# Ledger of designs, part 1: VHH binders against Uncharacterized protein MJ1408

No score or structure here was measured in a lab: all are predicted.

Target 1, 350 residues: Uncharacterized protein MJ1408, of Methanocaldococcus jannaschii (q58803)
Amino acid sequence: MSREANPFKKMPTILMPDELMAKALRRGEKVANEMRQKELPWLLKARFVEEHKVRTIASVVADNLQKVIDKTPPVRKLPKFYQEMVEVLVGIDDFKKSMGAFKWASELVRKLGNEYARKIRKARTPQQAGKLRKEFVGRVKSILEQIHPEMAFVAVAREKLKDLPTFKDLPTVVIAGYPNVGKSTLLKKLTGADVEINSYPFTTKGINVGYIGEIQMVDTPGLLDRPLYERNDIELQAILALNYLANLILFIIDASEFCGYTIEEQINLLKEIKDLFKAPIVVAINKIDLVDEERVKEIEEKLKEVGIEEILKISADKDIGLDELKERLKKIAIKEFLKDKDAENKELEC
Unless a header shows other numbers, all headers, positions and changes below count from the first letter of the chain; antibody chains aren't numbered by Kabat.
ipSAE, averaged over its two directions, is called F for ESMFold2-Fast, E for ESMFold2 and O for OpenDDE. V2 adds 0.75 times the mean of E and O to 0.25 times the DockQ between the complexes of E and O.
Where letters were taken out, [cut] stands.
Atom coordinates printed by the task and the answers are left out, and those that the model quotes come from them; centres of patches stay.

## First folded at step 1 (VHH)

Design a01 (framework vhh_nb_b201)
Fold by ESMFold2-Fast, scan of step 1:
Structure a01 (fold): chain B 350 residues (1-350), chain A 124 residues (1-124)
Amino acid sequence: as target 1 above (350 residues)
Amino acid sequence: QVQLQESGGGLVQAGGSLRLSCAASGFTFSSYAMGWYRQAPGKEREFVATISSGGSTYYADSVKGRFTISRDNAKNTVYLQMNSLKPEDTAVYYCAADLGYSGSWYEPSEYDYWGQGTQVTVSS
């Protein structure tokens, strides 16, 4: 199983009322000009012109609104990560309400188009047919004005949602640790050349996604690389959404402290992440080539005191311990992914 | 005293089918995930499929839609149904159990229990 694109990537540009109305009127006029070329009696021609203008305007407006609905995935059917991101960035209730407004307007415009086309077919004069068309246009304009706030809301929502990262439904390892501990270098060495940079809320650096065979590796610069007491509520919610994605957390410790953070500071961040995430944690002690064996043992003992049982010793720069790390991450991530799938299946069968 | 024994391998023409079985003993089978791996001549051992204790499955892209992994907890057996076989599927197939890790991180060979393997040969 895999997903190749962000669920919201296909959302179309949202036209505002005046722009949509102008587009519909231009299309209506084009069709009206084609109808005026037909060889028909004057009253019948006048009725055909106005009827087809109304039908065309109704179709353009209703179809454009319906296209937004058709290209927007239903929130309830989204993976939990994307559902949470809609809540954090947009608000699910307002999003659902706005999509409802699009459906209401689309159906009403289509219904009115049919009603006014029928009335125009029974018009006694060209002037009456024209009056009915103008009345219809006025009603469509009023409908679009009525849903203007919802149209603006969906336009903003689209802008926020279309650039969310694309995650595949695969065993996923989320990488955490302070800046400059070697996360980006390690990710590139573990996954090779195919690392994709995606935008993410509350990080200017984005997130990096790579693969170790069937394992999805996610590095989150700016998100899991500083203390939680420095976060506002919305940032924290965006970070907690990663709980729906992570099957395993890989935390990187810089044994040399060249990253600018003490071992104590690094372990304190690890404790905060351990408390927030339900996924198990594997700790990789990096840059072991820059410190002696006694220092590495000291760090390992401190990690065990904090309840960390899965500890690996590596040097990303010197290619030490990377094959062992790959194998360990793969085995644990697959195991946890299957447990999470089992839990989802049991929840649905209840 | 964990033991895994594969069977069901053999020679088959392209497009044919085979069903592999792995009989497990020495642990509480129903509590653990089981998997299938394969190793072709001159290549690294690669993942094929896995099944959790609860029955959730995960497949390598190369076999998805053609292979089906299943388990019978009453018989302590995991199966791999292989359909639409291709010459590229030729390999020794290994059954594996994930019972956790008790060895050092630098000794990967000690981490999992493996069967002896069963040969699958698909002719063109």
Scores: ipSAE 0.000, ipTM 0.251, lowest interface PAE 18.4, mean pLDDT 83

Design a02 (framework vhh_nb_b201)
Fold by ESMFold2-Fast, scan of step 1:
Formats: structure tokens, sequence, C-alpha cells
Structure a02 (fold): chain B 350 residues (1-350), chain A 125 residues (1-125)
């Protein structure tokens, strides 16, 4: 089995009106050249050439517009994460309006193609057949120019949406914590070397996706690794979209403070994430090999004071506590995923 | 009525460059697609390049990467910049204009409403 692409990866490049018209006219002329090689009576040959040009131009234009519709997933059928991303990056109402414009134009071009092909078949002179084809082409150009703003909008939307990460419908753990606390090392050791590097809005570092069997692990460098009050509204909305994916948050604390952040600073970020995300939180106290047991207990007590019940002590670098962590994450993530699936199924039935 | 007049033809050495111009008189130039066709002695007329009213271009495979078609709507003129010329480019070059015409490998008067008289281009070996 191959990995699934994000829902928008299959969207084709969007040709602008002049480009689409040029493509259609080129294809029409190729068909016309084939018809011109046939040995037919003068009027019959002229009708055949012009009729087939019109049919070809109509099909190229209508099929191209319809292909955009067919390869673009309907927003209503998207997982909630992708629905939120369309809203944040593009605007759902404008996106729906633009898809409607493509459908309207595709249907109208096909209808006009059939109408003009029929008229050309009844043409009494080659000149009349040619004039009807030129009228048809003029009408198609006008239709494309009318939807030009919507075509430009969809082209921009495609560029914004095509590089969103691919998330599978699996129990998902989102990893959070300051830079250099050991998140990347831990992810590699829990999932192996096969980590998918994906782009994500408002971070140059992207996100990393890995798997523990059928558990999806999402590391979010540049997103959940600094205070959230430093973010603008749109950026925060994109970060909070992760709520629709996260069944569990794994927060990593560097007990040694070698990461450059105090325990107090690290716990403050944990509090912000706890307030904004609905998923339960597991805390892994990392780098326990670099500190004494009394310091680890001190950190554990501070975490209990802020309401954290699921605390594990690990060293990613020294392979301490990783099997226990893996089993704990698996158990909680599966439980929460099944609860969310049950709630989702009830919502769809109503 | 639109009348087309080509200029800029002449003799040039292989590897050289030449720029053809086509001036249009009468009618609304900016609404017309403009094209270049050529015909060498003893050969069929062949398509060279077209530029649509919106600026989109299409080139014959034989000239792609070497020739550039452009238009200046303020001057009612279309240009064909010919670089890396070959002896095989020797032909009479014709300018053509039409309202959203079809295009192809062969000259089709019914596809274009107006044609120029042609300008000779000769590329020496």
Amino acid sequence: as target 1 above (350 residues)
Amino acid sequence: QVQLQESGGGLVQAGGSLRLSCAASGSIFSSYAMGWYRQAPGKEREFVATIYSGGSTYYADSVKGRFTISRDNAKNTVYLQMNSLKPEDTAVYYCAAGYLPTYGDYLSPEEYDYWGQGTQVTVSS
C-alpha cells in the first residue's frame, strides 16, 4: 500500500482564460487538419471541419473546467482539520463560489458546443459554417473572461492548499515543547528513521509525521515550541486546527535545562497548551540521565501541582523509559481516538 | 477592414538574428490574434507563431526557443524576433490577423481574416 496524499494534491494546475483558449484552439486545429485530409464534397467537408472544431474546443474547455471540479474535494466531506485549513488560508465561502463558477462555465460551454455544432451541420455555405464557429469561440472567450477572477482565486487557493501535510485517519499524538528538549531524537527513536517531512502554514521548519504501528506521531517545530501569545490571530487559528487531529498531546520537558529554558518557562508553555487544546496531556521528563533523582522528583511535583497526572521519566539519548512511554501513548491515543470516532458517527447520523 | 504590412526582412548569415515587424491599419488591433506563417519555394506554407489578444503565445516546434513573438497594442504592431537563424529558415514570412482564429501547421485563410503581402528572409550557409 502507498501513502495517501493530502486531499488537495490531486488539484490540477489552473489555466487562465487565454491559456485554456489557446490549448482548446490548438486541439481544434489538429482535429480540423485530420478532417481536411478526407476526400469529401466541398460543403460537406467545410461543415465537418467546423463542426469538429467546435466539438473539440467545447470538450477541451468544458473537460478542463470539470477536471478541476472532479479533482477538488467538496469542503463538506473533508475531515474537520482540512475544512479549518480552507477557512484559514482561503475562505470557504469564496472557495465554494469559485467551484460553482467552474461548474457553471463547464456546463454552459458544453451546451453551446452542442448548439453550435447542430447549427453548423445545417449551414448552407462554408462561409456560414466558419462564421458560426467564430461566434462560438467568441462566446467561449466571454464565458472564460467572466469567470477569470474565480479562476485566479482557485489558482492561488491551489498553491496554498497543495502543500498541506497528509494525515491518516489514525490515533494521533501531537508533540509539543521548547526547541532542543529532545523532540526530534525521541520521535526518531519511537517511530524509526522514516519520518515524513511536511510543509505547514506559518512555520519554515515544517512538521514531521511518523508512526508507531498504527499510531500517528506529529512533531510541530516552529508551532508548539514557543509562547502562543506571540502569534497573530490567523497564525494561532492555523495552530489550533491541530485540535481536530490531536487525540493526545505529548509534552516534553528538558530536566537539565540545557535547551536554554528554565523549568518554570517550560511549565508555563505547558499551561498555555493545556488551556487551548481539548486532548489529554502526557508529560515526558527527558534527559533524566543528566540530573539527579531529587531534581526529577522536584519537577514531577511541580507538574502534579498544575494538574498533570500522566508523567513519564525518560532519556531519549540513552534509551531509558522509551518502551513504557510507547505503550502509554498507544493506550491513551487509541482510547481517545475511539471516543472521537463514536462522537463523529453520532454527529453524522443527526 | 484591416490591412497588414510586414517589414524587416533581408539577408542574414547563419547564427544571426533578425526582427520582423507587422503594422496593422484600421480596425481594433488589440482585439485580434496575430500570427506569423512562412513559405519556402517548393514547400507547403507552415505555421511559425501566434500571439492572442491577451498575450498568450504558441510556437511551431521548428522555431521554439529561437523565435519570440510579441505585440505592441499602442503601435498596432506585432513583432517576430528570430535568433540563431538557420538556412532552413529561408522563406517568405507572412503576417496574419483574426478575431480568435484557430491555428495550426498549415496556412488556412478561413482561420484568419487578414493577411500581409509577405517579406523575404534569406539565411546564407
Scores: ipSAE 0.000, ipTM 0.124, lowest interface PAE 18.9, mean pLDDT 82

Design a03 (framework vhh_nb_b201)
Fold by ESMFold2-Fast, scan of step 1:
Structure a03 (fold): chain B 350 residues (1-350), chain A 123 residues (1-123)
Amino acid sequence: as target 1 above (350 residues)
Amino acid sequence: QVQLQESGGGLVQAGGSLRLSCAASGRTFSDYAMGWYRQAPGKEREFVATITSGGSTYYADSVKGRFTISRDNAKNTVYLQMNSLKPEDTAVYYCATSFYGSDWSSIYEFDYWGQGTQVTVSS
């Protein structure tokens, strides 16, 4: 029952028209067979069987369509990150239109079921009752085929949305930097190795989510670990959706360059992230145990030249500076989170 | 018996607007689902828009955001407001209605069709 789960996880598998119709017809036939066992006069029995078959088919179809609506979260009430992901991956307007088609079809099928059930009760012959049921089934098939494109759209939307990461409404630190700079080791040491691996659009590496008490730590391999100007527009939009989540960006620099990237390359990635993200940036200069103090000073000076004020010196491998880093991240992330919540609440009041 | 009569068609320049009207006579107008279809020369008849008896509206993707369907039950009339018209909107537009009662119809199996009204959008 977790409200902290991905809001789209509860969306059911979407049946296509033929599948839903087959299910409804099977259920209707089962009910009809049960009704045929009742001791009633010939015409009354025939009408009773067809009436209950129609009511059952209507309920199965209408309830299935309504279940999709009920299990789909209303987009306007979603956290901003999830609203943006619906827009980027699916399109909010088309998603709402498709949900509207499900609602329309559900209501119409239920209404037709009631109308045909009333007419079957007034049928003068078993043949007339059967013809009315066949007409009803034909109308339901027509309705489902008419919304077939919207059913297919929602099925595709469900596949894109159900595997989005689960984020809690907590102060959030997004971790960035080139591969092999020590992000994974650092995350493990800060969070105690209890990290959840989540899928994310346009990366096969996924993302890692961990916690430092009530602070959410998000490592983004494949997203914020290579130049952003090389991305196509939709990939960049998906990456920029992280702006709705991040209260602080932690950028990791490998002072030793053993990661395979020069300090200049690492600072260029930092500049791109700084330009595209609204959150403040803390830079951790990692692997200081492998380089001279003079080299660390050189890197620190270069970072100050590009406008970085929050610089920490660490060694994740040797447990140097990690307590100071943890306290700095906690202080800034909480401050920014509360500031963002206060601004959000004031805008809702006005 | 229901009779439908369309009006409001004509010639318009690309980017212009037209408002189509469909006047219905006969039974229980407020219980009717009302729709618009169109047929361009040499093409199949295609769905444009529908409005249910309850007021819910649905549009073809090609017209969404440009066309608006509405109804006036007091005047027994349904309307199609067409904005930002394109040459590809050129077609005969048909008003259609269905009854879910004694006429054994659904919103997508229309028992009653109008004669149609020509809409021509020049480039």
Scores: ipSAE 0.000, ipTM 0.114, lowest interface PAE 19.4, mean pLDDT 82

Design a04 (framework vhh_nb_b201)
Fold by ESMFold2-Fast, scan of step 1:
Structure a04 (fold): chain B 350 residues (1-350), chain A 123 residues (1-123)
Amino acid sequence: as target 1 above (350 residues)
Amino acid sequence: QVQLQESGGGLVQAGGSLRLSCAASGFTFSDYYMGWYRQAPGKEREFVATISSGGSTYYADSVKGRFTISRDNAKNTVYLQMNSLKPEDTAVYYCAAEPYWGTYLEPTNYDYWGQGTQVTVSS
C-alpha cells in the first residue's frame, strides 16, 4: 500500500458521556442563540429554538458515535499480525461488542431526535416545547451512560492500537540477538540508509524498519534480545505476533563476546527463538575480524550441533561477507514469503 | 431512490418574476418540510423559504412580501414564486426536504437536497 499508516491510526479521540453531552449541549445553545436574533412570532420562535436544539444535539451525538465506527477498520479484514495484536492487547470479541454498542446508540439517538423534533413542532406552548427538549436530553444522557463501559473500553483500545507499526506486505526478515552484537550497524550497512523507528508494545527502544529493495528488514531491540522465559504471558504473546510477519529470522552472534554475553548465552537465546518461531533461521557470526579463524570454526560447529543449517561469517564494521549475507537473505525471505502466500490462499479455498 | 428535481430557473430582468418548481420522489412527501435555499458566488448557502407538512410558511427577511412558497402534496411538488426580482437575488437555488424543521445554520443537516437551478437577475 503506498499510503503508510497503521490501520488504527485514523481512530478518533473517544469522548466520554459527559464530554460528548457537553459538546452537544454547547452546539445546541449556539444554534439557539443564532435563532434568538430573528424576528419571529412568539410560539413559532419558542418551538423553532427547541426543535433546533433537539436536532443539533441528536446530530452531534449520533455523528460522533458513527464517526468512531466509520474510522475503525473491520478486524476480520486486517492482516493476521494486526488481528493478533487486537486479540493480545484488547480482545477481539469485546472490541466487536463495543462497536455494536456505538452503532446501537447512534441509531437510537437519531431516531429519538426525529421523534422529539416532531413532537416539539406540534407543541401548543413554549413551556411544552421546552419540557419535550428536556425529556429528549434526559433520554440521550441515559443512552450514553448505558454504553459508558463500551466507550471507556474503546478509548483504552485506541491508545493501545494507534501506535502499532505500519508493516508492508513484503518478504520480511526479523533480526534477533543480544544487545551490542552489531545489529544496528549491520542493518544500516545492508539497507544503505537510516532506518525508520516505530513504537511497539513492551519495548521502550521501539523497532527499526529498513529495506533491501523489496525486502523488509525489522530490528527488534528490547524484544528478541534477552531470554524469553522471563517474560509474562501478554508480553510473550505480543512478541510471538511477529510470527505473522517473519518469513526469516536473522540471528546475530558476536564471536568476540565484547557485547558482554558468552557464546553459550548467545546460543541459548537462539534456541529459545528457534523453538518459538516457525520461520527458518539464518545465523550471522559477526566480528570475525576480532577473533582468530579457529574460534570462528568452534562457534560454527556448536551452531551445527543445535540444528542451524544456514551460517554466515561476517564483519559489519569491516564490510566482510555482507554481499553474500544480503543475497542469502533475499533468496530465503522471498521463497518463504511466496510459500506462506500460497498456503494462505489454499486455506481460503477450503 | 430519493430524488429532488428543480426547474424554472433562468435569466430575468430586474423587477421581473420567475416560478421555481421542485418535483420529489422516493419518500413520503406529505410528511416533510420543504424548503428553498440559495447560494451566490463566493457566499455560503442561505435560507430563503420553508413550508411545513401542514402548509405553514416562513421566509427570510430579504424575500418577505416578494417570494411565495407553496406545495401540492398530490403532485409531490414544492414551488417558489419569485416577484420583484433584484440583482441581489442572483444565485443557484436549491430544493431541500426535511422530516421535521431543519436548520438553515447547518445545511448538511437536511435529509435530501436537489441539484440546484441557476437564477440570474440582470440590472
Scores: ipSAE 0.000, ipTM 0.088, lowest interface PAE 23.8, mean pLDDT 82

Design a05 (framework vhh_nb_b201)
Fold by ESMFold2-Fast, scan of step 1:
Structure a05 (fold): chain B 350 residues (1-350), chain A 127 residues (1-127)
Amino acid sequence: as target 1 above (350 residues)
Amino acid sequence: QVQLQESGGGLVQAGGSLRLSCAASGFTVSSNYMGWYRQAPGKEREFVATIYSGGDTYYADSVKGRFTISRDNAKNTVYLQMNSLKPEDTAVYYCAKDTYYYGSGSYLFEPDYFDYWGQGTQVTVSS
């Protein structure tokens, strides 16, 4: 599955026209020097040298462009999360058109290489053979300049897409809540010390990916840790792409308010997330060791008023309630993942 | 009020070293993402290095293995240790809060997409 690795990590560096042309010319000259050492009559040697320069230049250029195509996954075959990220960051139509330009140029360069190699074989003088090679090189330079905008576009697209996080095709819990509510401590306690830190678009915060056996845990600092109504449209679209991954949202409340946010502020963020995400929500009331039982009950009542049914009371720092939380997350995430897989398979059958 | 102040720039010969400092006020560097960018005359502002929450770091390919970004939480300061300096490293270096990195070392977003920038510090590398 594509979700086993970021599908764009295999995209090669995109050489710009001048760099690709320079590489092709250097390789052509190397081959020409090898051919000049052949013991042939001067005209046959001249034709042989120029023919092999043309064939080599054509191959280097065409193969480089084709490699970009071969190493770029077809968007329509991607998991929905990555397909949405292409749309948000790059634009699917422009990406498809740019791949088409690479294919067109690769095929045209290869065709011209064959055509000019045949013409060179029939050249009557070394000067004519050299002139044909120069004409071919000029044609290739023109083709590369014609697709220069598409080459630049794909280079930028590659840079935007290659650092997207790697998600496995597993039941996935997305963790949300304000900064300093205990998300990092909780993730460490549930999954162990080793978490993978990945970049995500439109935030300098990383996302943290850990595992509880075969359950994927995703912490999203900078994404689901502040009000969503203040985001620009593209940022919000990137955040909402997480809907294609999330089987369950785990929302963390800091009962002590030591995080710097009131319970009212924390519940308002929860309401925004609940409205925008399709996945069920489990709320963990954290830091219960720092507040009295009456305060915890007040928070529970407010959560029930906003439609939250799955509420757990924990202390990540003191290891209270973590086993119950872990088992509840696994049960719900697996159930929702299997449900989503059934829906996905039904869609593919049509 | 959020403020970023760079220091440590100057003239250095090729192969030398410099350490840039970014003193932050109005927020804590340990709970925020911090980055270094540079701008040479006639070029766009380009990414150099970033440090994520939890201490993970990422570098532009052009500086990878030569530069090191770090934090001192007690001093609320971010550093850029620059080793094996080359003439092409000559630029004004900027400290930024909440910046983006996309792997190539190229800046893909305009400065208006970042929360806060410092004033910059000039680094000049001679032959």
Scores: ipSAE 0.000, ipTM 0.091, lowest interface PAE 22.2, mean pLDDT 81

Design a06 (framework vhh_nb_b201)
Fold by ESMFold2-Fast, scan of step 1:
Structure a06 (fold): chain B 350 residues (1-350), chain A 124 residues (1-124)
Amino acid sequence: as target 1 above (350 residues)
Amino acid sequence: QVQLQESGGGLVQAGGSLRLSCAASGFTFSSYTMGWYRQAPGKEREFVATISYGGSTYYADSVKGRFTISRDNAKNTVYLQMNSLKPEDTAVYYCAARTSGYIYLTKPSRYDYWGQGTQVTVSS
């Protein structure tokens, strides 16, 4: 988990071969024109013009490619959540191969620039100096066309990765349940309405992040609010990357069914989430103020039948049971977070 | 050509232990998610354990605490250490592989390659 920003936010715009070459040629010509204005013997002037043009073109191209490398975080050093997102959205091996192509091209262009600058300095005629510069330009164009597929790949990767959310390395509770069961109201009540909206793949609603002190609360509209068996594998993998964040899942049931979903439908979604996530689950039966005690007991018994042990009864609207829920979430999330940190620490010691 | 070959099955008394191995060839083993599944007579193929390309593990509730999945990327092999075996563990055990996918996606249909299986029989 990043404490500052999405690690991919600093990736620069990727210029395609023709755009990068045009930029380099413009810079080279500007430098060449400055040299042409100097009062020098014809051969020395021709050599200096072409030498500086080559050095400038090499620097513009090599520096642009190197900047992409320098501003792209190494995937292997990322938190596991971001590693999983690169794999799901882009493909780690292809991403690494593409970064390697940028490095190869940057180093080769710089090497050729130095080589051709030295040859130009020894040219016997202005025509020979110009021919060497044209040869250099042709080689650079060839190198950029050779890595064109990798440049296009990184451009697409950047668009997919730049909008991923920023998460803090804190005990994290992921909130799940159907729409209109009271998730957003509960989140605001528990966190005091200090909620950040972040983009996430495969949801136009984004995800909402709030805090209970040092506990990170993550609401996932569009992700954990409808049946998961209807999702494609890539979408499911993006959703399940939340396993690298979740120390606890809070599942919310609407006891009144005013959300538009039956208790049976709500429990079926709960069962899917229970099967897919490794974190323990706490269930909050919400809107208890709208139903009789016998109905709440029926729901409790159904939850116990499907293996749920941690059940709380609340009303977010009426502020019933919220302090008890808050303390239960803190206790379990902190315990699980520390357990996961101990396991991670032992893994890194090897 | 992708190939998965299981070994280590056999007959064992209740309470005993077995170690299953699965040797993989024909693909970049270290980038694949590997899993173990089992099929008892007259039953559907059921999930046992999985290990991701990132090293994370996941277990079926029925085997959690008794079985351990691990991998050796240098040997292109995945292992299943089975302790405290019960008669209910009697089944043909299958090794499976997929190119990507989270370890919690446990449906057999999500795996691309399968081994031939190895028989495990636990006597009462």
Scores: ipSAE 0.000, ipTM 0.174, lowest interface PAE 12.8, mean pLDDT 84

Design a07 (framework vhh_nb_b201)
Fold by ESMFold2-Fast, scan of step 1:
Structure a07 (fold): chain B 350 residues (1-350), chain A 125 residues (1-125)
Amino acid sequence: as target 1 above (350 residues)
Amino acid sequence: QVQLQESGGGLVQAGGSLRLSCAASGFTFSNYAMGWYRQAPGKEREFVATITSGGYTYYADSVKGRFTISRDNAKNTVYLQMNSLKPEDTAVYYCAADSSPYLVYTLDSGEYDYWGQGTQVTVSS
């Protein structure tokens, strides 16, 4: 996760059978033209040309397929967040089967290339050498057509996975709450305004990533800012994949209700998130500068009633309580991150 | 029943341009790969360009960057736009059709299903 790009960014563009075959034939013809410049008897020259066409075509096809395998991360070695995203968006079993098809085809094309090159060396006429090359090309075409569905599947998978955000392997705080409660202002003030905008499935707004030293802060507009019961199964699964990333959830409440949502509605969303996420929750009661002290106490009492123990009172706009919030988030996020790492290390022991 | 009729050949000066057309009839044109070959006097027929049923194009190294193959499925016609012509491009140009979606898989003159009668292209120095 400490890489510049997500694990799937290294996946090459997937060529379809006709594109890959055209590339291979073009390279084969280039090599053949170079071989035609050699001073050899007509029959030996014809054999040499056809042999090198076959070897070049086999290498281009096999190497291209193998490059897809080599640059695709093995799913079982991925961080759990990315494993879950493969399952949700693509399907792990189908993805593995498709990678297997690429490996099978790459190895078979290479084997056939060696076989036909040897047969061409024994050809008695230029016409026979040419016929063997055409037969080889036909077999490669058949192999690529056999794996065409798997090639198309991996191309679609690449498009779905390449735009996933790059997350660092750091203590991570996921920010939740209704729109206009002050999440964006708070994130910029806590991180010093240096925020990366990344794409994410099922949100047109993307996600915002910032840092408090070595603490990763993730704001999720469109994901954790409206009731979860309104989501379809796949959308909900993509949201719940954040469970593998989040060490702490920071939920923001607008005490003034100027965001357009009642305290009751805001607490109901908090309850849904608390029920679905394993990470501990810290609640920040924001906009305390706009309400009286008694109102803040009422909200605090309601939060305690629903089992929230970590409650902070802030004003993002007026810079009230932000240093205390920052230190509390750092302490809890680091503690939870280290617990998760310790559990992970025990699970990997063979 | 099946016919491939080339047109647009002629005399052109080096550095000039020429557009060849091949009108097809008697088969479902959109399902066929189409291509162009050429033959100079005393030489074997050589590959020039192909376009698959899906529109993918492939060119011989000698013409790449100078020639463009295209197709119009509504008119059952394949075209070869020839730019920056050289004296060595002088040949009879043949249109070819193959029921395989990929003509590029059979680049030899004897391998295509159907051939046109040819059209002469002469490039003066």
Scores: ipSAE 0.000, ipTM 0.120, lowest interface PAE 22.1, mean pLDDT 83

Design a08 (framework vhh_nb_b201)
Fold by ESMFold2-Fast, scan of step 1:
Structure a08 (fold): chain B 350 residues (1-350), chain A 126 residues (1-126)
Amino acid sequence: as target 1 above (350 residues)
Amino acid sequence: QVQLQESGGGLVQAGGSLRLSCAASGSTFSIYDMGWYRQAPGKEREFVATISSGGETYYADSVKGRFTISRDNAKNTVYLQMNSLKPEDTAVYYCAAHQSWTPYVLGFDSSAYDYWGQGTQVTVSS
């Protein structure tokens, strides 16, 4: 119980119509060859072989489509973060509609299999039995081609969803700030360099997850490291889904500006994040070893003017202020997490 | 769930032609079997034609060779082209949709269809 899997990890590879049909036909032929070993009169043997071939083809197709349904988690029962990601990346309505097509096709193929098997059992000639089997196969091919667009849609949905990060149900700190302000160095220093890289939508760099004991630390390169008003709507919605995860935002400011961004630019990004996220914000003024005390004080006063009360002064490179930061992050994140859990428990009691 | 709306009915002379259309809305059209039925005053609802989700067509003997059913999945529409019309073809024509296609039920049993349109009147004068 040390790690929870992404809910979509168990979704199977989606076979396209031709692939699924080929698999079903191969399995059906294998069963037919086994049935040909029975010592029966030629007409009874022909009917028996064709009947079992049809039943096997129907089962392989219907079971494969049903397996997709069974291994896809019900969206309504997902944690809020994952529900939002399905909406943003796939569209919940289109996803439900496509799963409905799988269910319809699975049930129809099973029903046709039973009907054709019954007709084959009553066939008057081996030729009639074979014709009924060929007719059944043609109908299954037609059904699969009719749901081909929905099969392709679910295959794309699976690729988008199966590589979403796995988050533990723990107090969580989300790290934000411009590139090169020291976020990666700080994360390694705070977690002892135990960092896992996970995929996330709209960033090729991925998302970094580390732990301070039972505190989950999430660094979001490519997501919360440049102005949010420059993002398209879908990208912004994917970023804002982190709101359902974050108990605390840690915003890093580079006091030296060696990152290539002015203090004014850095504070503007902070204001955008503060407006869009519900979690409290702690600001760490990094690289204090590279600037004088008066400059740090100027930055601190500007932060207070924009409503920031939790300000810490650190140097990740020189190991200054890190123990104080670590203790403060733990205290606030745990408090906010327990507050949210207490509220959830009271709602469930009603 | 699907909603059906017929159009294209009217008055036509014997030997004439009409094309009926049925527009579908509310769900994935391509997975449904589509049918046309007709009902004249004082008579039971009569099967006319059906087209499966896979494109297979079946016709009542009374219309075979004169009527053609077709579908356009891109437009979510099914059509009934009626040629060589007779006074006996006078009826209200209904569009119907069925989610599950079976060769033993489809085309002849009106109870197999889950959704029905409001109907469109076709009148053939002598």
Scores: ipSAE 0.000, ipTM 0.085, lowest interface PAE 23.4, mean pLDDT 82

